# Ledger of designs, part 22: VHH binders against Uncharacterized protein C29G2.6

Target 1, 179 residues: Uncharacterized protein C29G2.6, of Caenorhabditis elegans (o16887)
Amino acid sequence: NKQCRDLLQCSIQKKCVNLPVLSKLVDGKNISAEMYDDIDKYTDYGCIFTTGCQDECNDCPLCLTSKLQIVDILSGEKSSAECPTLMDCALKCVAESNQDIFQINKCLRQDCAFHCFDGSCPKCSGFITRVFNQMCAAGNFRQKIKGYSGPCYEMFHEIVRAKFADRFEKNGKTRGHSG
Key: E = the ipSAE of ESMFold2; O = the ipSAE of OpenDDE; V2 = 0.75 times the mean of E and O plus 0.25 times the DockQ between their complexes.

## First folded at step 12 (VHH; framework vhh_7b2m_4)

Design Hf (from Ff with S101R; at its last look DockQ between E and O 0.77; V2 from the best seeds 0.00; counts 0 for: pae E 10.3 > 2)
Fold by OpenDDE, look of step 12:
Structure Hf (fold): chain B 179 residues (1-179), chain A 119 residues (1-119)
Amino acid sequence: as target 1 above (179 residues)
Amino acid sequence: EVQLVESGGGLVQAGGSLRLSCAASGFTFDDYTVGWYRQAPGKQRVVVAAISSGGSTVYSNSVKGRFTISRDNAKNTVYLQMNSLKPEDTAVYYCARGYSRPWYEFDYWGQGTQVTVSS
């Protein structure tokens, strides 16, 4: 929708997304787990949610939802039933990180990020995918990524799969055994 | 070559203030997060504050409300205003280039500047 497009445009303009750096990093490269890490490194969701694009975020339903989830995480409260696995992981991060925001963020990145994409939190995955799509379009990732000819959303799926390949395999196995 | 050069450290009494500066070169400054680390004797280097390319700031709990990080992109400089200094703030402070939220990781550091807070 328009509101979310406006948000994503804002995020680029306010450099919440470091598109110049990202564009360089992906140029001539194949899809990889490293590419996911780079995207994460150069995307400031705090900026997107608050300091850079607060108003635009509030007008974008997916962003607002994501923002509220983060607020809940930081407050130590589980208020959303939409992403229980992600929230549980995040709460654990908060509990184990001695309220150190840097440690919390690291934990979220390393341990919880997968739950955004494992199907348990469609809003999370949807939002992040949209953010990426805007990056992809604005940065011409389709022309820069080596050997890729698909749309941006598929590109992101492949990137996510590359990053979390092991965890997806594990989950697939567990689902197979529990079924 | 990426370079970060800190300045502004020194000896100060408890309750006093210092302002650290870091001059950056060798990269597009306004495209990167920059921040400050500190390392006290016998302790691990820890992040003190960071400011993203978009201007978003983050602080460690120990310095929140007392320290302020800012940047001047025109001067390729990042600052750390340190108020209400405490003896436990004594450390070598390092300027660093890094990444935006949520990672808050850094890949280059300066040589550091000594900050000593006396009782």
Scores: ipSAE 0.022, ipTM 0.459, lowest interface PAE 3.5, mean pLDDT 86
Fold by ESMFold2, look of step 12:
Order: C-alpha cells, then sequence, then structure tokens
Structure Hf (fold): chain B 179 residues (1-179), chain A 119 residues (1-119)
C-alpha cells in the first residue's frame, strides 16, 4: 500500500539502504552467501525505524509493529506472543550481553537472524523481503545479477537459502524429508 | 588509500571536557558509518560511539549522556564531544570506519590520540 511504499522510498532517499555501494557489489555476481552479508551490512534498520524515516515507519503498520517488538527486545520484556522462537533468541542475546548494544546486535545477527527466515516468523521475513524488493527495483538488481530472470522476491529467497544452507539442511534432515 | 587522522587528545582534569576530531580521506565519507573506539591501559579495544551514514547514533553504556558523536560531511570529519570526564575515560581513542550499520563492525582505524583524565 502507499504508506509502506513511501517508507521504502524514504529508506533509499535517506541512505538507510546504501544502494550505490550495493549496486556495485552485486554487479556481475552470482547469488551467494556473500551477497546476503553485503545486503545485511549496508542496510541500516535503525535509520528506517527511527532516525531517517520515523514518520513513514509509523504510518506503515508492518514497520510500526516491528519497531515495537525491537523496543520489547531492548527492554528485556515480551509483551507479544508473536514470533516466539525469534523473540526467545533475541531476549537471550540481551540477557547474555550485559546490556551492551554493540554485543546485542552482534548476537542478534549471528545467532538469531535465521529465525526470521525459518518459517517461524512470517512478519520478520515479510518486512525484510519488502525492503529488499525496493532496493532490487531501484538498483536494477535483476539486470545486474548474473543470469537471474525471476522476480525480486524469489531472488531474495534464493539469497537467504544460500546464506543459511547448512541450517536449512539440518532442519530438513530432522524433519524426515524425502527427495 | 583510506586515511583516518585523530586529533584533540590531551590532559584534562576530572569533570572537564575535550573534543576529538577525525579527518577522513580516500573514500566517499557520506556513504559510511564512522565512529570511535578506545583502549585503556591493559584493556581490550572497545567501541565508544558510532554514527551511520543516515545519522543514527549509538553509544556504549559507560559514556551515554556524557559523550556526543557528530559528523560534518562537508569537512569529511567526525567529532566526539566528551563532557564530564572521569579518570576511567583515560585511553587511546581511535577513529574508525565501518559499513552502513553503525553498531558493531569496523574495517579501518587510525593511529589513535591519547586522552588522560587526572583526578
Amino acid sequence: as target 1 above (179 residues)
Amino acid sequence: EVQLVESGGGLVQAGGSLRLSCAASGFTFDDYTVGWYRQAPGKQRVVVAAISSGGSTVYSNSVKGRFTISRDNAKNTVYLQMNSLKPEDTAVYYCARGYSRPWYEFDYWGQGTQVTVSS
């Protein structure tokens, strides 16, 4: 809808997403785990939620809900039952990091990010995918990434699968997959 | 070549103030997170403050409310205003460059500037 579209436009205009650098890093590259890491490193969600695009975020229900969950995480509180696996992991990061925001962010990225994409939190994966769709369209990633012709949302899903392949393989094996 | 040059360190009495500056060159300053580390005698280097390309700031708990990070993109310069200094703030302060995310990854740093706070 228009309110969330305005947020995504703001994220590019305010450089919450460093599109000039990302466009160069993906140019001529295959989809890979490195591409996930580059996208993660050059996307500033604090800018999206607060300092750059606060008004636009407040008008986008998905963004506002995500921002409120982050407040819960940083406070060590859990006022919502949504995304319990991700929230439990995040609250552990806060408890174990002695309230050092730099250590909390490192723990969230390294230990908890997978739970955004493992099917247990559609709200997280949906929001992140929408941010990617905007950078993919604005940066013409479909024309720059080697040989890819599918839509942006499938491109991001393949990037996520490349990053977390080992974690997905373990989940698939424990679930008794076939084929 | 990426260069980060710190200045503004020195000796100061407890309760006093200092302003550190970091002159950056060799990269598009506006596109990067920049920040400050410090290393006290016998301790590990730790992050003090960072400011993203979008202006988002983060501070360590030990300096929150006393230190202010800012940037001047026209001068390619990052500042750290340090108020209400304590002897525990005595350290070598390093300017650092990171990615767009402000709060935990840096890939270049300077040679540092000494700050000494006497009781």
Scores: ipSAE 0.005, ipTM 0.378, lowest interface PAE 10.3, mean pLDDT 81
ESMFold2 (binder alone), look of step 12: mean pLDDT 82; pTM 0.830

Design Hg (from Ff with S56Y Y108S; at its last look DockQ between E and O 0.77; V2 from the best seeds 0.00; counts 0 for: pae E 3.3 > 2)
Fold by OpenDDE, look of step 12:
Structure Hg (fold): chain B 179 residues (1-179), chain A 119 residues (1-119)
Amino acid sequence: as target 1 above (179 residues)
Amino acid sequence: EVQLVESGGGLVQAGGSLRLSCAASGFTFDDYTVGWYRQAPGKQRVVVAAISSGGYTVYSNSVKGRFTISRDNAKNTVYLQMNSLKPEDTAVYYCARGYSSPWYEFDSWGQGTQVTVSS
């Protein structure tokens, strides 16, 4: 919807996404796990949810939902039955981190991020995919990434698959995306 | 070349305050997360605080409520206001350039500035 497009445009304009750096990093490269890491490194969700694009996020249902989930995670509360695997993982992170935000973030990144993309949480994967689609379009990733000519959402699928290949194999699950 | 130069360290009594500064050069400052690490004797280097390019701040639990990180993009400078200092805050403090990720990883460091808090 328009509100979510506005949010994603805001995220780029307000530098929540470091598009200049990302555009350079992906240029001439094949899709890889490293590409996922680079995207992760230069996407500021704190900026997206709050400082940079708070109003736009509040007007975007997917963003608002994601924001509230994060707040719940940090508070140690499970607010809904949605994305139970992701939420359980996140709550465990909080419980085991002595309330240190850096440890929590590390745990979320290393242990829980996969559950955003394993089909168990379509809202998570959908939101992140949309963020990527905007940076992909704005940064012309389709022209920059070597050997790829598909749409941005498929590009992201491949990137996620590359990053979490081992996890997908171990779990025997196929990646689910809401697009 | 990325350069980070810390200043403002020194000796202070418990309960006192210090303000650290870090002058950055060699990169587009306002596009990056910047932060502070510290390393106490015999301990691992740990993140103290970080501020993203968008101004989002995060603190370690040990300094939350006492330390404040801020940045001046016009001056390419990041600050760490340290209040209510404790002896356990004694460490070499390092300025660092990081990623915009909420995970707050860093890739470049300054030489560090010594902060000593006496009882």
Scores: ipSAE 0.281, ipTM 0.636, lowest interface PAE 1.9, mean pLDDT 87
Fold by ESMFold2, look of step 12:
Structure Hg (fold): chain B 179 residues (1-179), chain A 119 residues (1-119)
Amino acid sequence: as target 1 above (179 residues)
Amino acid sequence: EVQLVESGGGLVQAGGSLRLSCAASGFTFDDYTVGWYRQAPGKQRVVVAAISSGGYTVYSNSVKGRFTISRDNAKNTVYLQMNSLKPEDTAVYYCARGYSSPWYEFDSWGQGTQVTVSS
């Protein structure tokens, strides 16, 4: 898919994904919650969708679909019935943050991001995993990250599980599984 | 060493304009989000605007439509154009550095420049 590869190149050229810094941060490291945070801190989705790579994203059907879904979800509006758990959490963040976009985003990161990965929003988790797969391949993360052998998408799943371990443990506990 | 040096503050009448500048050094400017936060006396610092490494801009609702952030990577400089100033914009404005994403809190800041908006 040449148009989606063009998006990845644009993302690096425009520094939407800061791959040189991310590659350095993961080099020689084990999977951890901090690795999740570093990936999130050094990936600028606003740049990918609008200011840096808008044309390339619009030409890549996977990016355009994800742009529209993620922007809609992050706006906190009920324009779609998909991802109700994430949407309900997002609306609470909007209500509690007095519509201050910096506080809304902090609330979304702290309280709601888990709902991208808890099985309740496959569109959110699918897009974020695809962004990771691209940076993982381009940055040779499989050769740099220690203690893991497998494909990039499974590596990202382990990173997410490390980040939200306490939240996943509560889900397992409420389902009666021995922890 | 990371250095952020603000300039352009001052006293201005309500409805007026100011342009803040910030010269950055000691880090690879292009790789980082830069922006501004402000602190009024006795208040907490709040983020005003940020511009990411890739050029994505974010604004607080209190300044959206009135303030414009921009960056010049060739000059390692970030700017804040402040129009339609109100007395509640009175604060010390700090130039700041964050990460690549503009949604995270800043981790480094300058000495600040005073902006005072008179009635």
Scores: ipSAE 0.326, ipTM 0.672, lowest interface PAE 3.3, mean pLDDT 83
ESMFold2 (binder alone), look of step 12: mean pLDDT 83; pTM 0.832

Design Hh (from Gh with D31S V58Y; at its last look DockQ between E and O 0.01; V2 from the best seeds 0.00; counts 0 for: pae O 3.7 > 2, placed apart)
Fold by ESMFold2-Fast, scan of step 15:
Structure Hh (fold): chain B 179 residues (1-179), chain A 119 residues (1-119)
Amino acid sequence: as target 1 above (179 residues)
Amino acid sequence: EVQLVESGGGLVQAGGSLRLSCAASGFTFDSYTVGWYRQAPGKQRVVVAAISSGGRTYYSNSVKGRFTISRDNAKNTVYLQMNSLKPEDTAVYYCARGYSSPWYEFDYWGQGTQVTVSS
């Protein structure tokens, strides 16, 4: 829609688009109205959220929906109060990983793990599990597994406590870790 | 088998110092994050400090500036140097191995060592 034109122009200026792909479609011509409805194919929403195109995003229904889903995942009532640094780190991982769920998982493991050990997030495992459950439901993330119909969080065994509950039950070890 | 054995706990006066040690065996120590948790009577177990395989350290706000975590990979040992101890530091201290997967959990724990800080 026409509101998304300003977002796309901001995205180009801030280099938050797949320029080679977009360039082939535009080919020096005016961007058609039909292309605005497919902006998700050409725009890195993570980049948009962090580079200052936020006003343009808020006016574009496609971008606003994506942003609200990410904000809702990371800004639940208690999550922001108990895990503020983890939430900020997770948002940055989402922003910098081109909305790719596997890259977000990698980023969380490498860059955000520390917030689970510094006492600032006693409920880290619950927070991470909820984040992945809701990201899997959000629909605007890249690298969807073709034909995968199970809960998306099961793709990330390494970050899902419930998947490892059976292991601890079988060996008789259960431990509180944070709070 | 994975084993973690704590030592160095005891009774100390407020303002004093203690050094806890944790001897690890049964796994590739230098490849894991290891850390310290504590549990006071009637309270939940909470993280105190952790140290990554690369030596990067993490501290809870309640101990930052007073406690120092370190590791000796040649001896498969992690240490917690506790300075300026307060009565509220009284707890059973547990050494824990960081879960290699998921990375935000500890999967093996020692038996714990009691630290009591008198007023």
Scores: ipSAE 0.000, ipTM 0.138, lowest interface PAE 12.8, mean pLDDT 65
Fold by OpenDDE, look of step 12:
Structure Hh (fold): chain B 179 residues (1-179), chain A 119 residues (1-119)
Amino acid sequence: as target 1 above (179 residues)
Amino acid sequence: EVQLVESGGGLVQAGGSLRLSCAASGFTFDSYTVGWYRQAPGKQRVVVAAISSGGRTYYSNSVKGRFTISRDNAKNTVYLQMNSLKPEDTAVYYCARGYSSPWYEFDYWGQGTQVTVSS
């Protein structure tokens, strides 16, 4: 809807998402772990939710819902029932980061994010996938990534699997479909 | 089949109170964010309040301090307590399920309930 389009525009203008750079980085490239890192590097979720585009996010039902869900997860709400593994990872990040928010964030994005996609926490995977889908559409990633012809959400799945290939193999877990 | 059914709307004088209810069915209610939207004549539908599966709430600036959203998961029901109502609160109020699918976008809405606040 219009509000969510406005959010995307805001995120670009406020440089929450550096779409021009991302678009160039993915152009002609195969899906890889590096692509995950690039997306992570040029996406600021905090900016999207609060410092850059708070109003636009609140006006976008997709973003608002995602915001509330992710905050619940990070706050430990219903963690034991829905996303215990993710929460355990997050708590470990906090414990090991000596209250350094940057280290915590990195730990979440680079380590705990795996548990968003291993099927154990659909709320987390849904949120991150939704953000990527917006970027993918706006940046025309489907036309730019080499050898790819599927939808954006599948693209993201492959990117995530590339990033966490070793962990997926070790744990034998795959992302499940949920509606 | 996902269903959301609103109730509790009506005519009320300025300064009065109403309590809206939304009965949900056809999905795992306690796993979803639910919220209330409203649409005034000639205006866009806008979020009024939302409550996550974990109980975290959001309120629009226009209703903050006056409205309270709550949920009863045992009854699959979300409520909107509206106090200190104003004429500008006049609208059709809709119950909605939050977006949760990672693969496709879908939202469900109720039929809406009319709230009219007279001066």
Scores: ipSAE 0.024, ipTM 0.466, lowest interface PAE 3.7, mean pLDDT 84
Fold by ESMFold2, look of step 12:
Structure Hh (fold): chain B 179 residues (1-179), chain A 119 residues (1-119)
Amino acid sequence: as target 1 above (179 residues)
Amino acid sequence: EVQLVESGGGLVQAGGSLRLSCAASGFTFDSYTVGWYRQAPGKQRVVVAAISSGGRTYYSNSVKGRFTISRDNAKNTVYLQMNSLKPEDTAVYYCARGYSSPWYEFDYWGQGTQVTVSS
């Protein structure tokens, strides 16, 4: 969708993604779980959804869907059946965090983020992968990360696998592999 | 290296006002979430206020409506305007920096500045 391309370009132009810091952090590094954490720490989705790119986000269906889900989460309501595993986890985080957005964020990162990538929410993983593709291209990550060749979307999938290896091993081994 | 230097603390009467300042250096200030912790005697350090790189703000419930956080990216400075001060606001206040993504726990703090509110 052309409108989603405009959103992704806006995310770089408005510095919703901190490319200067991320480019330095990935330079000369191998793919790792720490790389996932750095990408998450230096991507401001609130900037993408509202303060920097609100019009572009409203025009991109994936972005608008993600923004509306966050509104449901923070209000404690579930107005859509989309991504039930992720949403149930997120609503639990809100209910247990005493309205403290720092505690909510920590709970979402630690307990729920895996559900974006476990196959139960293709729209979440698709949106985040597109955001990564944009920063990877704009920041020339393929030229900076050691020991990797291939497209940006596959690089991100390897980063996600590195971050959640324990969770994937437990739940999603390919048939024929044994522990 | 990251440096955060607080100023503006002191003794004030209940109902009074103070303005804290924090001079930041060693990082690209306008791309980070910054804010303030406080630690009252015998208690854990808690977030008081935060402001993202895009200007979105957070306030703890205990200070909402009374405190205002702001930033001046040209001066690499974050401010906390504290109005209608109560004795319960007595604490050491720490300027803090997080990441570009807001609402992560902060990873750097200054040395702190004492605020004492007398009844």
Scores: ipSAE 0.631, ipTM 0.817, lowest interface PAE 1.1, mean pLDDT 87
ESMFold2 (binder alone), look of step 12: mean pLDDT 82; pTM 0.834

## First folded at step 14 (VHH; framework vhh_7b2m_4)

Design Ia (from Ff with D31E; at its last look DockQ between E and O 0.71; V2 from the best seeds 0.00; counts 0 for: pae E 4.4 > 2)
Fold by ESMFold2, look of step 14:
Formats: C-alpha cells, structure tokens, sequence
Structure Ia (fold): chain B 179 residues (1-179), chain A 119 residues (1-119)
C-alpha cells in the first residue's frame, strides 16, 4: 500500500540502506551466501524503525508489527502468538546470552533468521523481501548481479536459498528420508 | 586507508566523568557505523557502544545509562561521554568502524587511549 511504499522510499532516501556500498559489492557478482550477509550488514533496521523513518514505519502495519516484536524480544516476553517458531528461537537467544546485546544479535542471525524464511513467518519474510525489492530497484541489482534474469523478489529468494542451503536441504532430507 | 585516532583518555576517580574523541579519515564517515571497543587488562576486547549512520545507538548492558555515544558527521568525529565511572571501566578504549548495522562487530580500530578509574 502507499504507506508501506512511502516507508520503503524513505529507507533509501534516509540512507537506512547503504545503497552506494551495496551496489559496489553486488556488481559483477553471482548470488551467494556472502551477498545475503552483505545486505544484512548494510541495512540499518533501527534507522527504518525509528531514527530515519519513524513516522513512515508507524504508518506501515508490517513495519510497526516488526518494531513491536523486537521490543518483545528485547524485554524477554512473548506477547503475541504470531510467528511462534521465530519468537521462541529469539527468546532462547535472549535467555542464553547473559544480556549481552551483541551476542543476542549474533545468535539471532546465526540460529533464528532461517525461521523468517522457512514458511513459518510470512510477515517477517514479506517485510524483509519488500525492503530488498526497494534496494534492488533503486540500485539496479538486476543489471549488476551476474547470472540472474528474474524479478527482484525472486532474486532475494535465491539469495536466501544460497544462505540457508544446508537448512533447506536438511528439511527436505528429513521429510523425505525419515523413518 | 582507514585511520582512527583516539584522544581524551586519562586518570579519573570513581564517580567521575571523561569524554573520549575519535578523528576518522580514509572513508566516507557518514555512511558507516562507528563506535568503541574496550579491552581491560587480561580480558578480551568487547564492544562498548555503536552509533549507525542513521543515528541508531547500541550500548553494552554494563555501560547503558552511564555512557553516551554521539557523532559529528561534519567533523568526521565520534565521541563517548563516560559518566559515573567505576574501577571496572578501566581499559584501553578503541575507536572503531563497522558496517551500516550497529549490531555487527567492527572491522577497523585505532591504537586506543587508556582510561584508568581509581577507587
């Protein structure tokens, strides 16, 4: 909708996404797990939620929901039944990291991020994909990334598959090979 | 190349205050997260605070409420205001540059400035 489009435009305009650096990092590159990591490293969600685009985020239901779930995670609470697999994983990271916010974030990136994309949390994957679609369009990633010819949203799904290939493969093997 | 030059360290009594400064060069300062590590004698280097290009701040729990990070993009400078200092804050403090997300570890740091807090 227009409110969420305004948020996504704001994220580029306010440089919450470091598009100049990301454009250079993806130029002439194949889709890879490193590309996922670079996108994550150079996207400032705090800027999107609060310091750069607060009004736009509050007007976009997906953004506001994501912001409020982060508050729940950092407070150690589960106030909603939405995305239970992701939330349970995130709360475990908080419980096990001795209130070290940098270790919490590392745990979230390494252990829990897959649950945004495994089908168990469409709101998480939908929001992140929309942020990617905006940077992909604004940065002309379709013309820069080697060996890919599809739309931006499918490009991101291929990037996610490259990052979490082992997790997706084990899910397929487990479902098809378990006794 | 990236250069980060810290200043403002010294000896202070517990309960006192100190302000660290860091002059940055060799990169487009306003596009990156900047912040501070510290390393106490015999301990691992740990992140103290970070401030993103968009102004988002992150603090370790040990300093939250006592330390304030800020940046001046016109002067390519990051600051750490340290209040209510405790002996356990004694460390070498390193100015650092990271990525755009303030939650990631830093990839460059300076030579450090000593902060010593006496009881």
Amino acid sequence: as target 1 above (179 residues)
Amino acid sequence: EVQLVESGGGLVQAGGSLRLSCAASGFTFDEYTVGWYRQAPGKQRVVVAAISSGGSTVYSNSVKGRFTISRDNAKNTVYLQMNSLKPEDTAVYYCARGYSSPWYEFDYWGQGTQVTVSS
Scores: ipSAE 0.220, ipTM 0.623, lowest interface PAE 4.4, mean pLDDT 85
Fold by OpenDDE, look of step 14:
Structure Ia (fold): chain B 179 residues (1-179), chain A 119 residues (1-119)
Amino acid sequence: as target 1 above (179 residues)
Amino acid sequence: EVQLVESGGGLVQAGGSLRLSCAASGFTFDEYTVGWYRQAPGKQRVVVAAISSGGSTVYSNSVKGRFTISRDNAKNTVYLQMNSLKPEDTAVYYCARGYSSPWYEFDYWGQGTQVTVSS
């Protein structure tokens, strides 16, 4: 929808998404786990949710949902049943990190991120996929990534699969629908 | 070559203030998150504050409300304003280049500047 497009454009404009660096990093590269890490490293969700694009996020349903989940996580409260596995992981991160935001965020991204894509949280996977689609289009990733000719959303699926290959195999889970 | 050079450290009494500066070179400054580490004697190096390329800031709990990180992209410089300093803030402070939130990880750092807060 238009509102979410506006959000993603804002994210790029406000440098919540570091598109220049990402465009360089993916150029001539094959899809890999490292590519996922790079994307995540140069995407500032704090900026997207608050300081950079707060209004645009509030107008985008997927963003707003994700934002509220993060707020709940940081408060140590489980208020939503939509993504129980992700929330449980996140709460554990908070409990084990002495409320240090750096440790919490590291735990969320390294340990809990998989649950965004394992089918248990379609809202999470959908939102992140949309963010990627915009940077993919704006950065012309389809022409830059080696050996790939499919659409951006499929590209992201492959990137996620590459990153979490071991986790998918171990848990016997498959990626759910992405919005 | 990536270079980060810290300045502004020194001896200060408890309750005092210091402003650290870090001059960056060898990379496109405005494309990166920058931040500050500190390492106290006998302790591990820990992140103090970070500011993204988009200007979003994050602080460790121990310095929230007292420290302020800022950046001047025109000068390729990041600053750490430290107010209401405490003895426990005594450490070597390192400037660092890093990635966007929420990773808050860094790949380069300077040589550090000593900050000593006396009682």
Scores: ipSAE 0.064, ipTM 0.508, lowest interface PAE 3.7, mean pLDDT 86
ESMFold2 (binder alone), look of step 14: mean pLDDT 82; pTM 0.826

Design Ib (from Ff with D31T; at its last look DockQ between E and O 0.77; V2 from the best seeds 0.00; counts 0 for: pae O 4.9 > 2)
Fold by ESMFold2, look of step 14:
Structure Ib (fold): chain B 179 residues (1-179), chain A 119 residues (1-119)
Amino acid sequence: as target 1 above (179 residues)
Amino acid sequence: EVQLVESGGGLVQAGGSLRLSCAASGFTFDTYTVGWYRQAPGKQRVVVAAISSGGSTVYSNSVKGRFTISRDNAKNTVYLQMNSLKPEDTAVYYCARGYSSPWYEFDYWGQGTQVTVSS
């Protein structure tokens, strides 16, 4: 909707996303786990949620929901039933990280981020995908990334699958011609 | 060439205050996280505080409420205001540059400035 479009435009205008660096890092590259990490390193969600785009975020329901979920994690609260797998993992990180916010963040990135994308938290994956769609369009990633054709949202799904490949693998039930 | 130059260190009494400055050059300052490490004698370097390009701040628990990080993008300068100083704050303080996200570790650091807090 219009309010979320304003937020996404703001994220580029306020440089919450470092497009010049990201455009260079993806140029001529295949999709990879490294590409996921580069996108994460060069996107400042604090800028999007508060310091750069506060009003726009508060007007975009998906952004506001994500912002409030972070507040719950940092306060040790579980005030809603949304995204239980992600929230349980995140609260464990808070409880076990010696009250050090840098170690909490490392734990969240290494142990919990997968739960944004495993189907158990559509609001988390939806928000992050919209942020990616904006940088993908503004940075012309479809023309820069090798070995991919298709829309930006599917490109991001492939980047996520590359990052979390081991966690997405299936146990298998029957061997046959299902695919 | 990335360059980070710290200043403002010195000797101060416990309970006192000190303000560190860091002049940055050789990169697009306003799109990067910047911050401060410290290294006490015989100890490993630890992160003290970071401030993102958009002004979001992160502090270690040991300095939260006593130290304030800030930045002036027009002057390519990051500051650390240190209040209520304790002898355990004695260390070499390093200015550092990271990524745009303040959650990742820093990739460049300066030569450091000595802060000594006497009882």
Scores: ipSAE 0.269, ipTM 0.650, lowest interface PAE 3.8, mean pLDDT 85
Fold by OpenDDE, look of step 14:
Structure Ib (fold): chain B 179 residues (1-179), chain A 119 residues (1-119)
Amino acid sequence: as target 1 above (179 residues)
Amino acid sequence: EVQLVESGGGLVQAGGSLRLSCAASGFTFDTYTVGWYRQAPGKQRVVVAAISSGGSTVYSNSVKGRFTISRDNAKNTVYLQMNSLKPEDTAVYYCARGYSSPWYEFDYWGQGTQVTVSS
């Protein structure tokens, strides 16, 4: 919808995504787990949710949902049963972090991120995919990624699969989901 | 070449204040998270505060309410205002370039500036 498109534009304009660096990092590269890490590292979700694009995020249903989930996680409160696996992981992160926000964030990004894409939380995967699509378009990733000719959303699926290959195998799953 | 140069450290009495500065060069400053670490003698280096490219801030529990991180993108500078300093704040303070929120991981460091808080 238009509101979520506005969010994407805002995220670029407000530099919530470090496109110059990402564009260089993906140029001439094959899809890999490292590519996921780079994308994640240079995407500022805090910027997207609050200081950079707060209004645009609030107007985008997927963004708003994601934002509220994060707020619940940080408050130590379990949200609705919408994404139970992700929430359980997040709550464990909070419980084990001694209320250290840096440890919480690291745990969320490294340990819980998989549950965004394992099919258990379609809204999470959908939102992140949309953010990536904006990066992909703005950074011209389709022309830069080596050996790939598909659309941006499929590109992201492959990147996610590369990153979490072992986790998918363990869970009897072979691919991530987009909302 | 990425460079981070800290300044503003020194000796201060408990309850006093210091303001650290870090001048950054060699990269697009306004697109990166920047932050401060500190390392006390015999202790591990730990995150003190970070500020994202979007201006979001995060603090360690030990400094919340006392320290404030800010940035001036026009000057490629990040600041750490330290108020109500305690002896346990004594450490070498390092400026660092980091990834975007919420990772708060860092890849480049300055040489550090000594902060000593006396009783």
Scores: ipSAE 0.023, ipTM 0.462, lowest interface PAE 4.9, mean pLDDT 85
ESMFold2 (binder alone), look of step 14: mean pLDDT 82; pTM 0.827

